VHH binders against Transcription initiation factor IIB (tfb). Designs and how they scored, part 20

Target 1, 335 residues: Transcription initiation factor IIB (tfb), of Methanocaldococcus jannaschii (q58192)
Amino acid sequence: SVDYNEPIIIKENGEIKVVKIGELIDKIIENSENIRREGILEIAKCKGIEVIAFNSNYKFKFMPVSEVSRHPVSEMFEIVVEGNKKVRVTRSHSVFTIRDNEVVPIRVDELKVGDILVLAKELPNIEEDIEIDKKFSKILGYIIAEGYYDDKKIVLSYDYNEKEFINETIDYFKSLNSDITIYSKDLNIQIEVKNKKIINLLKKLRVKNKRIPSIIFKSPYEIKKSFIDGIFNGKDAKVFVSKELAEDVIFLLLQIKENATINKKSINDIEVYEVRRITNIYTNRKLEKLINSDFIFLKIKEINKVEPTSGYAYDLTVPNAENFVAGFGGFVLHN
Short names: E, the ipSAE of ESMFold2; O, the ipSAE of ESMFold2 at other seeds; V2, 0.75 times the mean of E and O plus 0.25 times the DockQ between their complexes.

## First folded at step 7 (VHH; framework vhh_7pa5_2)

Design B04 (from PA14 with S31D S57K S103T; at its last look DockQ between E and O 0.75; V2 from the best seeds 0.00; counts 0 for: pae O 6.2 > 2)
Fold by ESMFold2, look of step 9:
Structure B04 (fold): chain B 335 residues (1-335), chain A 121 residues (1-121)
Amino acid sequence: as target 1 above (335 residues)
Amino acid sequence: QVQLVESGGGMVQPGGSLRLSCAASGFTFSDYGMSWVRRAPGKGPEWVSTISWSGGKTYYADSVKGRFTISRDNAKNTLYLQMNSLKPEDTALYYCARSRYSTGWYGMDVWGQGTQVTVSS
């Protein structure tokens, strides 16, 4: 089973989003009128939710969840692999490793530092036609990462050296007949934009939450790519103060066939997350099924005993797969 | 040597007021935007307010507008947060932060150690 705060990408009522598995499952259980108990497990039926799981071809797809469960727990284990990807799981929970060119489950209590785990190399890129373009999606990414808006204005700040993006921003809002005011001091440029239509769109997309909107997770590849370029502002690394936004970004990167390393820093009790993009991922496996799989194979760096976040551990059932993707970095977990 | 030191926290009753200060050293204070960020028990960091390098522009989170006032004294290298009409949900550790840009939560590159504000009946 999995800790409360572990991120999981889901599809629910046509929306794609990253949620905390414990928050999701607690809500389902609390709204259920027929909870089944098996020893310490509380189990509820689940409808209308899909998670990402791999199939017999080693390809990830959204697949329906039939049941969710939780149980009390007194300890968790945090597994850290190469690239500092991590997940918190129970001792008896199974993850996946590779043995004799087969992907097989292995219990957490059988793992050792140096063992190989199976993680996601890429995730399904399900694309719908949407009513936003590449230019807006890039600016939207920047607004979510760095921007401010209220009922009157949008405010974006730039380093003077970011001339191309500054010009793109100005040109975009000029094309919408916006009121634009530019302030500069030393090497900083601040652009204030008044445009009621865009402000209303930002409210509809709930941009104040500073999370990746569902419409982006469902967007065409070029829109996803442009949005990510906006978040990273043309850089290969970005420091996030919001762990939740960093988690969103990792899942979105996997949808566009990129990956990342994570560097956690603590500054005066504030945790920040540096996410560094990786675009060149190669397999060195000989079997065609593994070469063509959606998996990467990473070594365990650490296994640490930790306290559970909520006093419970969480799990879900994917009937035709017996696995799901969760955790910071896209771990494959057995169910 | 770049350092931010917050002070002025404490315990107050709901409806009370506090004034936080942040002393800056080791950099040219007047060249940077400054922010207040808070972390309530059980929650992640929440941006509160930002002030431009000159003090000419101020920005506030919706949750504090009308109750909190950010200000700065560039001659004293000091950032302030006047907090009025305090509510229990304002209970948090309040951090002073230097902004890489003059707006928003993101782009903060230097953080203080924080000062505790507790609003309790």
Scores: ipSAE 0.164, ipTM 0.648, lowest interface PAE 6.2, mean pLDDT 87
Fold by ESMFold2 at other seeds, look of step 7:
Structure B04 (fold): chain B 335 residues (1-335), chain A 121 residues (1-121)
Amino acid sequence: as target 1 above (335 residues)
Amino acid sequence: QVQLVESGGGMVQPGGSLRLSCAASGFTFSDYGMSWVRRAPGKGPEWVSTISWSGGKTYYADSVKGRFTISRDNAKNTLYLQMNSLKPEDTALYYCARSRYSTGWYGMDVWGQGTQVTVSS
C-alpha cells in the first residue's frame, strides 16, 4: 500500500490530473454506498477512474480502476532511487525489478540499496482533438510558474536579458488586441496586460490553482513541450516551492519523453524542489522488448523508515494489469 | 550578511488584527520587491502578498484580499503586513522574503526565519 501524499496521474470524467492517492481514495470511500471490509481493509468499488499501468508489451496505458482500498498502518518505507525519485510504501508492498530479462514484482522488505527498480521512462502521450496555440501554451506555462492575474490584468516579470521571450510575449498579446504597459526598473522588466477575454480563459483553466491544466495533459506533444519550455523559461532547471506543481511537471515531462532529477533544498524550513530536465534517455538492455519498453531501470540509493502521513495506507486494483504508476518520479507499483 | 528579521507575531482571537514587520539589512532595500509567504501546520508554503520596490504596486492572494494590506517604508528599510479580520485559517508561520519580481516564487533569494501568528478562540 502507498502513503497518502503520493502523487498519481488519473483520468476522470475526461480530465487528466495529478492527485494525492490518499485524498482520492478517502473521497471515494466516503461517498460510496457499498463499503466491503476484509479485516482491517476498507474496500470500495470504483467507476469512471483510470490510472496508468503497463501491459504485457511493457507499454503504459490508461486502464480502469475497479476497486480502491485503505487500511491503518504505523510505518512506511521511503524508497529513493537515482535522480532522487521517491515513493513511500508499506514493507509488504511490491514494486518491480528486473530478473532474467523479465519485469517481476519484489516486496519492499526484500529490497536493498543498489537493487534495480523499474520506473516509467515515458507515459502515454494522450492527444485529443483539443488544440491550443503553441505560443499561448508557452506563455501559460510562464504565468502558472511565476505570473499574476486578477479581474483586470495579467502581470509578468522578466530579467531584461530575456529579450527574445519578452518580445514574443508582447507580440502575442498585441495579436489579441491587448492593452500592454511596460515598466522598467534596473535589470527587470514588468509587462502588464489588460485583456478580458484572456483573463476569462485563465479563470476557465483554473490557473490560480498553480497546477498544470488538464487540457495540457491531453494536448499534442508540441503543445506539451511548448508549455514546459514556458515553465522552465528556456532553462534546463527550475526551482519549485510548490511540491504539487513539481510533481505535475515530472509527469508531463514523462509524456514528452523527457525525465528529470530532483534536488530538494531547505531554506529556513521552507522546502524547495529543483527539477532538472534530462532529454537523453537510453537503456543498456539487449532484449528488444526491454529496449522498446516504456521502462527505465534505476538503482536504489536509500530505503528509510518514515511515519505515515494520515495513519492509513492506500491501494487500488487495476484488473488484469495488476500494477499502476505513482510516486514522485513515476514508480511502478504492484497491486 | 543580507538579513530579514520578522516581528509582530502572536496570538489573537478570530476577527482580530495584527501587524507584522520585517527589518531588512545588508542590501539596498528600495531596489527589491518584497513578499510575505506563510506556512500552516502540516501544509506547504502559501504566497500571501507582494509589493513592488517603490510600494506603488501591491498584489494579494485571493484568500487574504481585502483583509490584509502590504506596505513598506524604504527610509526605514522595513516591510509591513497589516492583517485584519483574522480567521483560524490564517494561523501560520509568516515569512518575509526578498523577491526579484512582482509576483511568483521565482527568485525569492532571501528569507527571514518567520514569525508565528495563531488565531484561536
Scores: ipSAE 0.252, ipTM 0.693, lowest interface PAE 5.1, mean pLDDT 87
ESMFold2, look of step 7: ipSAE 0.090; ipTM 0.592
ESMFold2 (binder alone), look of step 7: mean pLDDT 87; pTM 0.890
ESMFold2 (binder alone), look of step 9: mean pLDDT 87; pTM 0.890
ESMFold2 at other seeds, look of step 9: ipSAE 0.186; ipTM 0.668

Design B05 (from PA14 with S31D R98K Y106R G107Y; at its last look DockQ between E and O 0.60; V2 from the best seeds 0.00; counts 0 for: pae E 6.6 > 2)
Fold by ESMFold2 at other seeds, look of step 7:
Formats: sequence, structure tokens, C-alpha cells
Structure B05 (fold): chain B 335 residues (1-335), chain A 121 residues (1-121)
Amino acid sequence: as target 1 above (335 residues)
Amino acid sequence: QVQLVESGGGMVQPGGSLRLSCAASGFTFSDYGMSWVRRAPGKGPEWVSTISWSGGSTYYADSVKGRFTISRDNAKNTLYLQMNSLKPEDTALYYCAKSRYSSGWRYMDVWGQGTQVTVSS
């Protein structure tokens, strides 16, 4: 079972989003009229939700969840692997490792530093017929990462040496007949844009939540790539104040077959997350049998005992798969 | 030595008011945009408000718009946040932050230690 705050990418009634597993399951149980109890375990039926799980070909797909559950717990274990990807799980919960060139479950209490774990190398790239173009998706990424908007205007700030991106932004909004005002002082450029149609679109996409919109997770590869380029402003690393946005970005990177390392920094007790893109990551173990799989193999760096966030541990039933992907960085968990 | 020092936090009843201050030193205060960010217990940081270098532009999160007012006194190197109509949801540790941009709120490179605001009966 896994901790309350562990991120999980889901498909719910046609929308793709990253949620906290505990928040999802608590809501389902709270709204259920038919809760089954087996000892300390609370179980509810679940419809209309899919999670990512691997199939017999070692490929990830969205698969339906039939039941959700929770139970009280007094301890959790945080596993940290190469690239500082991490997940919090119970002592008896199983993750996946490699033995004799096969992917097999292993209990958390049997793990040691240096052991190899199976994580997601890539996630399913759902490509729906969505009309968002590359130019808008790049600007949208920058707005989510750095921007502001209200009922009247959109505001973006740049260093003056980001000339190409500044020109792209101005040209884009000019092409939409927008009212553009540019303020500059020293080495800082601020662009204010008035365009009611675009502001209404940002409201529909709930951009003020500063989360990746579902339409991006469902977009063609080139749209996802352009959005990511907007988030990172053409750089290979980005610092996020929001852990949730950093988690969203990690899952989106996996959809476009990229990976990242994570560097957590604390500034006066404010945690920030530096995400650094890696377009190619290799493990110390190369298995020809699994070379075409969606898996990456990473060594454990740390195993730490931690307190449960909510006093509960959470789990999902995925018929036919017995696994699901969750955690900061895309861990494969046995269910 | 770049420093930001917040003050003016405390306990207040719902509907009350409080004014936060942030004293800046070690940099040219009037060249940079400034922000307030808050962190409630068990939550991640939430951006509250931003003010441009001159004070000519101000920006607010929806959750505080109409109730909070950001201002600055460049002669005194001080940033302010006037908080009116306070709600229990405003309970948080409030941080002052310096932007590397003169008119923006992103790329906040220097943060204060925070001042606690508690709104309860």
C-alpha cells in the first residue's frame, strides 16, 4: 500500500491528470454507499477511473480500476533511487526488481541500498484529436510556469537576453490582434497582453491552478514537446516551487520519452524542486530480453522510515495486471 | 549580504486586519519586483501577491484579491502587505521574496524567514 501524497496519473471520465492517491481514494470511499470491510481494510467499488499498468509485453497502458482500499498504518518507508525519484510505501508492499532476467515482485522489507528497481522509462502517449497548435502550447507552458493573468490581461516577464522567446511571444499575440504593452527596466522585459478570447480559454483550462491541463496530457507528441519547451524556456533545467507541478512535468516528460533528475532544495523551509531534463538515461544493467520494454532500471540510494501522512495506506485493484504506476518519478508497484 | 526580514505577524480574529512588513538590505531594493508567498500547515507554498519595482503594477492571487493590498516604500527599503477581512484559511507562514525581475514575480532568488499569521476565534 502507498502513502496519501503519492502522485498517480489517472484517466477519469476522459480527463488525464495527476492526483494524490490518498485524496482520490478517500473521496471515493466517502462518497460510496456500499463500503465493504475486511478487518481493518475499507474497500469500495470504483468505476470510470483508469491507471497506468504494464501488460505481458512489458508495455504500459491505461487499465481500469475495479476497487480501491485503505487501512490504518503506523509506518511507511521512503525509497529513493538514482535521479532522486522517490515513493513512500508500506513495509510489506511489493515493488519490482530483476531476477534471472525476469521482472519479479520484491517486498520493501527485503530491499537494500544498491538493489535494482523497475521504474517507468516511458508512459502511454495518448493522442486525441485536439485542436491546440504548437505556438499556443509553447506560450501556455510559459504562462503556467512563469505567468499571471486576470480578467483583463496576461502578464509575462523575461530577461532581455531571452530575445528569441520574447519575439515569439510578441509575434504570436500580434497575430491574434492583441493589445500589447511592453515595459522594460534594466535587464527585465514585461509583456502585458489584452485578449479576451485567450483569457477565457485560460479560464476554461483552469490555468490558475498551475497544473498541466488534461488536454496537454492527451495531445499529440509535437504539442506535448512544444509545451515542455515553453515550461523550460529553452533550458535544460527548471526550478519549481510547486511539487505538484514538478510531478506533472515528470509524468509529461515520460509521455514524450524523456526523463529527468530531481534536486530538492530548501530555502528558509520553503522546498523547491529543480527538474533537469535527460533525453537518454541508461542503467548499469542492460537486459536484451527487456530492451523493447517500457522499463528503466535504477539503483536504490536510500531507504528511510517515515511517518504516514494521513495514518492510512492506500491501494488499487487493477484486474488482469496486478500492478500500477505511482510515485515521484514513476515507480512500478505490485497490487 | 542580501537579507529580507519579515515582521508584523500575529493572532487575529476572523474579519480582522493585520499589516506585514519586510525590511530589505544588501541589494538595490528599488530595482526589483517583490512578492509575498504563504505556506499553510501541510500545504505547499502559495503565491499571494507581487509588486513591480516602482509599485506601479500590483498582482494578486484570486484567494486574496480585494482583501489584501501590497505596497512598497523604496526610500525605506520596505515591502508591505495589508491584510483585511481575514479568514481562517489565511492562517500561514508568510514569506517575503525578491524577484530577479524588476516587474515580475518568477525566479524568486532571495527569501525571508517568514512571519506567522494565525486567524482563529
Scores: ipSAE 0.239, ipTM 0.694, lowest interface PAE 5.3, mean pLDDT 87
Fold by ESMFold2, look of step 7:
Structure B05 (fold): chain B 335 residues (1-335), chain A 121 residues (1-121)
Amino acid sequence: as target 1 above (335 residues)
Amino acid sequence: QVQLVESGGGMVQPGGSLRLSCAASGFTFSDYGMSWVRRAPGKGPEWVSTISWSGGSTYYADSVKGRFTISRDNAKNTLYLQMNSLKPEDTALYYCAKSRYSSGWRYMDVWGQGTQVTVSS
């Protein structure tokens, strides 16, 4: 079972999004008319939700969830692997390791520092026809990461050294016959743009939530890549104040066959997350099934006892697969 | 030594008002944009408002627009947040933050320790 705050990418009603597993499951249980109880375990049937799980070919797919469950707990274990990817799970929960070239479950209470865990190397790249282009998607990424908008204007800020990106932004909005005002002081450039059509599109995409819109998770590779370049402003690393946005970004990176390392920093009780992109991933395995798999194999760095977020631990059932992907960095969890 | 110190928090009834202050020292206050960020119980940080170096541009989250007013006094090195028509949803620890830039939108590099605002009957 998994902690309340652990991120999980889901498909629900045709939309792809990253949610907290505890928030999802609590909502399903609280709205269910037919809760089954087995001791302390509360179980509800689930329809219309898919999660990512691997099949017998070691490939990830969206697969339907049949049931969700929760139970009270007093302790959780935080597993930290190479790249500072992490997940909080119960002592009796199983994750996956590799043994004799087979991917097999192993209980959390049997794990030791230095053991190998199975994580996602890549996730399914779902591509739908969408009506946004590469130029807009790059600017959209920048707006979500650094920008502001209201009913009247969009505001973007740059340092003066970002001339290429500044020029791309100006040229794009000029091509749309936008009213553009540029403010400059020392090393800072601020661009204000008035364009009602674009502002209405940002509202439709719910950009104010500062989360990756579902349309991006469902977009072609080139659109996803351009959006990510906008988030990172063409750099290999970005600091996020929002953990949720950092989690979204990591799942999107996996869809474009990239990965990341995470560096958490604290400033006066404010936690920020530095995410650094990794584009060259290799397996160091010889068996064809493992070379062709969607898995990466990472060593455990730390195992720490921690307090549960909600007092509950959460789980879900994926028929036939008996696994799902969750956690900060894409852990494979047994159900 | 760069410092930001918030004050003016407290308990207030719904519909009431509070004025937060943030005293700045150790840097040229008038060169930088400033922001207010809040953290509600059990939630992550939420941006509230930003003001440019001169005070010429102000920006607000939709949840506070029309109720909150950000301002600054560059002669006194002080940032303010006037909060009117307070709601229980405004209960949070409020931080002021300095941007590395004059506009205030990128890289909040210095943060205060926060001042608690509680809106309750």
Scores: ipSAE 0.139, ipTM 0.640, lowest interface PAE 6.7, mean pLDDT 87
ESMFold2 (binder alone), look of step 7: mean pLDDT 85; pTM 0.866
ESMFold2, look of step 9: ipSAE 0.118; ipTM 0.619
ESMFold2 (binder alone), look of step 9: mean pLDDT 86; pTM 0.872
ESMFold2 at other seeds, look of step 9: ipSAE 0.156; ipTM 0.647

Design B06 (from PA14 with S99D G107L; at its last look DockQ between E and O 0.27; V2 from the best seeds 0.00; counts 0 for: pae O 21.2 > 2, framework grips, grease 25.4 > 24.2)
Fold by ESMFold2 at other seeds, look of step 7:
Structure B06 (fold): chain B 335 residues (1-335), chain A 121 residues (1-121)
Amino acid sequence: as target 1 above (335 residues)
Amino acid sequence: QVQLVESGGGMVQPGGSLRLSCAASGFTFSSYGMSWVRRAPGKGPEWVSTISWSGGSTYYADSVKGRFTISRDNAKNTLYLQMNSLKPEDTALYYCARDRYSSGWYLMDVWGQGTQVTVSS
């Protein structure tokens, strides 16, 4: 079973989003009219939700969830692997390792520092035709990461060294007949843009929530890439105040076949998350099937006993697959 | 600037041979394992072969075992792939990749641009 706050990417009613597994499952159970109980375990049927699971070819796909469950717990274990990817799971839950050249489940209470775990190298890329072009998607990423807007204007802040992106932003909005005002002070450039059509689009996408919109998770590769370039502002690392946005970004990176390291820091007494892109990491193992898989194999750095977030642990059933992807960094978990 | 540059690709008849080369620069070549990876039309990357940093250990995908030979010359910073008994199924863009050694596991972190191998009558 998995802790309440662990992120999981889902497909629900045609929308793709990253949610906390505990929020998802609690709502399904609370709204269910037919809850089955097995000892301390509460189980509800689930329809219309897909999660990511691997198939017999070691490839990830969205697969339907048949049941969800929760049970009370008094302890969890936080597993930290290379790149500081993390997941909190129960003692008796299984993750995946490699033994005898096969991917096999292993219980958390059997793990040791130095053991190898299976994580996602990449995730399914769902590509639908969308009405967002590359230029807007890059600016959208920057607005979500750094920007502000209200009913009258959009405000974007840049470092003085970002001349190329500043010019791109100005040229884009100028081409739309926008009123543009530029402020310069010390090491900072601010661009104010008045454009009612763009502001209305940002409202429809609920950009003020500072989460990756579903339309981006469903977009073509080039749109996803452009959006990510906007988030990172052409750099290889970005610091996020929101853990939820950092989690969204990790899953989106996996969709475009990139990976990242995570570094939790404290700046002015605020916890922040530095995500650093790593685009060229592939695993190379003895078995040909493993070499061509969607898996990356990472060493455990730490195993720590921690308190459960909600007093419950959560799980879900993916028929025929018996696994799903969750956690900060894309862990593969057995069910 | 870390760089890998492949060469030696081309067109051959089935049953023919080719030798691929990969020139490495910008890093200590002899400290890293090296791999060949190929991408056939309409397919994802497929691992072909790996050689340890010293050349003492070599590994091959089942599909090429016995036909391909990986080797390296650490003095010349060059990786090689000798390909014999080529089949139409070997048609692909062949990449040289640097493996980052981590406790017996290899992670490919630098790639070349690739060299095209086409096997057809």
Scores: ipSAE 0.000, ipTM 0.137, lowest interface PAE 21.2, mean pLDDT 84
Fold by ESMFold2, look of step 7:
Structure B06 (fold): chain B 335 residues (1-335), chain A 121 residues (1-121)
Amino acid sequence: as target 1 above (335 residues)
Amino acid sequence: QVQLVESGGGMVQPGGSLRLSCAASGFTFSSYGMSWVRRAPGKGPEWVSTISWSGGSTYYADSVKGRFTISRDNAKNTLYLQMNSLKPEDTALYYCARDRYSSGWYLMDVWGQGTQVTVSS
């Protein structure tokens, strides 16, 4: 079972998004007419939701969820692996390790520091035809990471010396007949853009949530890549105040066959997350099935006892696969 | 200075063959595993094949297994990729790379400039 706040990428009603597993499951249970109780478990049937799970070829795919469950819990264990990826799970929950060149489940209470866990190296790249080009996708990433908009205007801030990116922004919005005003203050350039059509598109995409829109998770590789380049402003690393946005970004990086390390720190009592991109990666195993798998194999750095977020732990059932991907960094969890 | 230089790319019809080579200098070639990686138009890097430092173990992506053969000549500091039965899907820029293990990740820390392979009728 998994803690309330653990991120999970799902497909629901044609939309792809990252949600908190506890929020998802609580809503399904509370809206169900037919709750089954087995001991301390509350169980509900689930329709119309897919999660990412691996198949017998060690490849990830979206797969349907048949049931969801929750149960009371008094403790959780936070597992931290190389790259500072982490997940909170119950003592009796199984994750995956490798033995004799096979991926096998192992219980959390059997783990120790230095053990190898299976995580996602890459995730399925869903590609649908969309009405977003590469230029807009890059600007959209920047707006989500650094920008602001309201009913009248979009405001983008740049470091004074980022002239190339500034010029790209100005040229793009000029090509759309936008009203552009440029302000200079201290070390910043602010670009104010008035374009009603673009503002309406941002509202449709729900950009105020500061989350990656579903259309991006469903976009072609080139669009995803441009969006990520906008988030990172051409750099290898980005600091996020929002944990949820950092989680979204890591799942999107996995879709474009990149990965990341995380450097967590505190600024003014607020946790921030530095995400550093890692490209050109393959697994460190020699057997072809493992080399060609969607898996990466990482050592456990820490196992810490922690308090559950909601007093409950959560699980879901993926028929025949018996696994799903969740957690900050893309852990593979047994169900 | 560590350096990798690929050659042998070109245009070929479907079903044809090409042999790529990669000349290494500036490091002890025989102490490292070596890989071929390709980038198709509009796609990210795709691992193709890996060979151990001695040449005793070889590994292939499913998409090329049985058609491509990786080899090395440690006396000449050269890595090879023999590509047979080429398909349009093999069209890509092919890189050789030195595999460097770091912090639990395989990172390709030295790259060549790549050699273009184009398979078209």
Scores: ipSAE 0.000, ipTM 0.161, lowest interface PAE 20.3, mean pLDDT 85
ESMFold2 (binder alone), look of step 7: mean pLDDT 86; pTM 0.869

## First folded at step 9 (VHH; framework vhh_7pa5_2)

Design D01 (from B05 with R106Y Y107R; at its last look DockQ between E and O 0.02; V2 from the best seeds 0.00; counts 0 for: pae O 21.6 > 2, placed apart)
Fold by ESMFold2, look of step 9:
Structure D01 (fold): chain B 335 residues (1-335), chain A 121 residues (1-121)
Amino acid sequence: as target 1 above (335 residues)
Amino acid sequence: QVQLVESGGGMVQPGGSLRLSCAASGFTFSDYGMSWVRRAPGKGPEWVSTISWSGGSTYYADSVKGRFTISRDNAKNTLYLQMNSLKPEDTALYYCAKSRYSSGWYRMDVWGQGTQVTVSS
């Protein structure tokens, strides 16, 4: 079972989003008319929700969830692997490892530092007809990462040295006949844009939540790539104040076949997350099925006993697959 | 050395008001945008409000718009946050931050130690 705060990417009512597994399951259980109990386990049937799970060809797909469950717990274990990816799970929960060139389940209480875990190398890239283009998607990424808007204006801030992005922003909004005001002081540039149509679009996409909109998770590769470039402002690393946005970005990177390392930092007592894009993380394990798989194999750096977030642990049933992807960095968990 | 010291926090009932202050030193205050950021129990940091270096532009999170007012006195090197119609959801540790830009919380490079605001009955 999995801790309350662990991120999981889901499809629900045609929308793709990253949610906290505990919030999802608590909501389903609380709205269920027929809760089944098996010992300490509370179980509810689930319809209309898909999660990512691997199939017999070691490929990830969205697959339906049949049931959700929760049970009280007094302890959790945080597993940290290479790249500082992490997940909190119960001692009896199974994850996946490599043994004799086969992907097999292994219980958390049998893990040791140095053991190899199976994580997601890439996630399914669902591509739908969308109503945004590459230029807007890049600007959208920047607005979500560093921008502000209200009913009257959009505000974007740049370092003076970011001349290419400044000009790109100006050119884009000029092409839309927007009212643009530019403020400059020392090495800081602020671009203020008045455009009612764009502001209404940002409201429709719920950009104030500072989360990746579902339309981006469902967009063509080139749109996803352009959005990511906007988030990172052309750089290979970005510091996020929001853990939830950093988690969104990690899942989106996996959809475009990229990966990242995560560095948690503290400014006073406030945690922030540096995500660094990386293309060569490891390794050269060679088995025909594994070469074409959606898996990456990472060593365990730490296993730490931690307190549960909510006093409960959570689980999903994915029929036939008996696995799902969750956690900060895309862990594969046995259900 | 840049320093930001917050004050004015405390416990209030729902619907009450508080005025936060942030005393700044070690830099030319009037050259920089300033922000308020808050951290609720068990949550990550949440941007609240930003004011430009001159005070000519102000920006607010939707959750506080219409209830909170950011202001600054460049002669006294002081940033303020007037908080009215307080709700239990406003309970948090409030930080004053020196912004490189006049918007957004993700470009703040110096933070204070925070002042606690608790809204409960």
Scores: ipSAE 0.000, ipTM 0.429, lowest interface PAE 11.0, mean pLDDT 85
Fold by ESMFold2 at other seeds, look of step 9:
Structure D01 (fold): chain B 335 residues (1-335), chain A 121 residues (1-121)
Amino acid sequence: as target 1 above (335 residues)
Amino acid sequence: QVQLVESGGGMVQPGGSLRLSCAASGFTFSDYGMSWVRRAPGKGPEWVSTISWSGGSTYYADSVKGRFTISRDNAKNTLYLQMNSLKPEDTALYYCAKSRYSSGWYRMDVWGQGTQVTVSS
């Protein structure tokens, strides 16, 4: 079972989004009229929700959830692997390791520092026919990461030496016959854009929540890539104040076959997350099935006892697969 | 009346140097960024270089980077462009332009009449 705050990417009513597993499961259980109880375990049937799980070919797919469950717990264990990816799970929960070139479950209480865990190398790239061009997707990523808008205007801020991106932004909005005003103050350039059509689109996408919209998770590769380039503004690292946005970005990176390392910092009283993109992911495996798998194999750096967020631990049932992907960085969890 | 007057153009051999000047009047020169823009025969305008209001930041087109140096003297209300290692491709009418903003980037609202630079044997 996993902690309340652990991120999980789901498909629900045609929307793809990252949610907290505890929030999802509590809502399902609390809205159910007929909870089945097995000791301290509360179980509810679930329809219309898919999670990511691997199949016998070691490939990830969206798969239906049949049941969700929760039970009281007094302790959790945080497992930290290379790249500072992490997940909080119960003592008796199983994750996946590799033994004799086979991916097999292993209980958390059997783990030690230095053991190898199986995580996601990539996630399913769902591509729907969506009318969003690459230029808008890049600007949308920048707005979500650093921008502001209200009923009248969009405001984007740039370092004064980011002239290529500044030009790109100006050209895009000029092509839409927008009212554009440029200000400079100190070492920054601010671009204000008035365009009612674009502002209404941002409202429909609920951009004020500073989360990756479902339409991006469902978009073609080139659109996802352009959105990520907007988030990172052409750099290889970005600092996020929102843990939830950082988690969204990690899942999206996996959809475009990239990965990242995470470096947590404290600025004043604010916890922030530096996400650094990585390329050239190497495997030290010789078997073709493992080379072609959707898996990455990472060493455990730390195993720490921590307190549960809600007093409960959470789980879900994926028939025939007996696994699902969750956690900060894409852990594979046994169920 | 805002006025910009360029000077210092002329004919020069490849590899030579020229220094362009732009005298500004009718506005507070030190509040605004300034740029050089050029127009070669048969071509549209091409941005060359930009300098912020204080001179603290300078920017160059890739085609001139390392060869041209933009500078300003706010006490004399004058913008300069030092042009070294000149190539035939640098042949153009050179205009100075006043930016609407202190950074000098975008929104050029006042232009001079231009000074001709010709690079030929």
Scores: ipSAE 0.000, ipTM 0.087, lowest interface PAE 21.6, mean pLDDT 85
ESMFold2 (binder alone), look of step 9: mean pLDDT 83; pTM 0.837

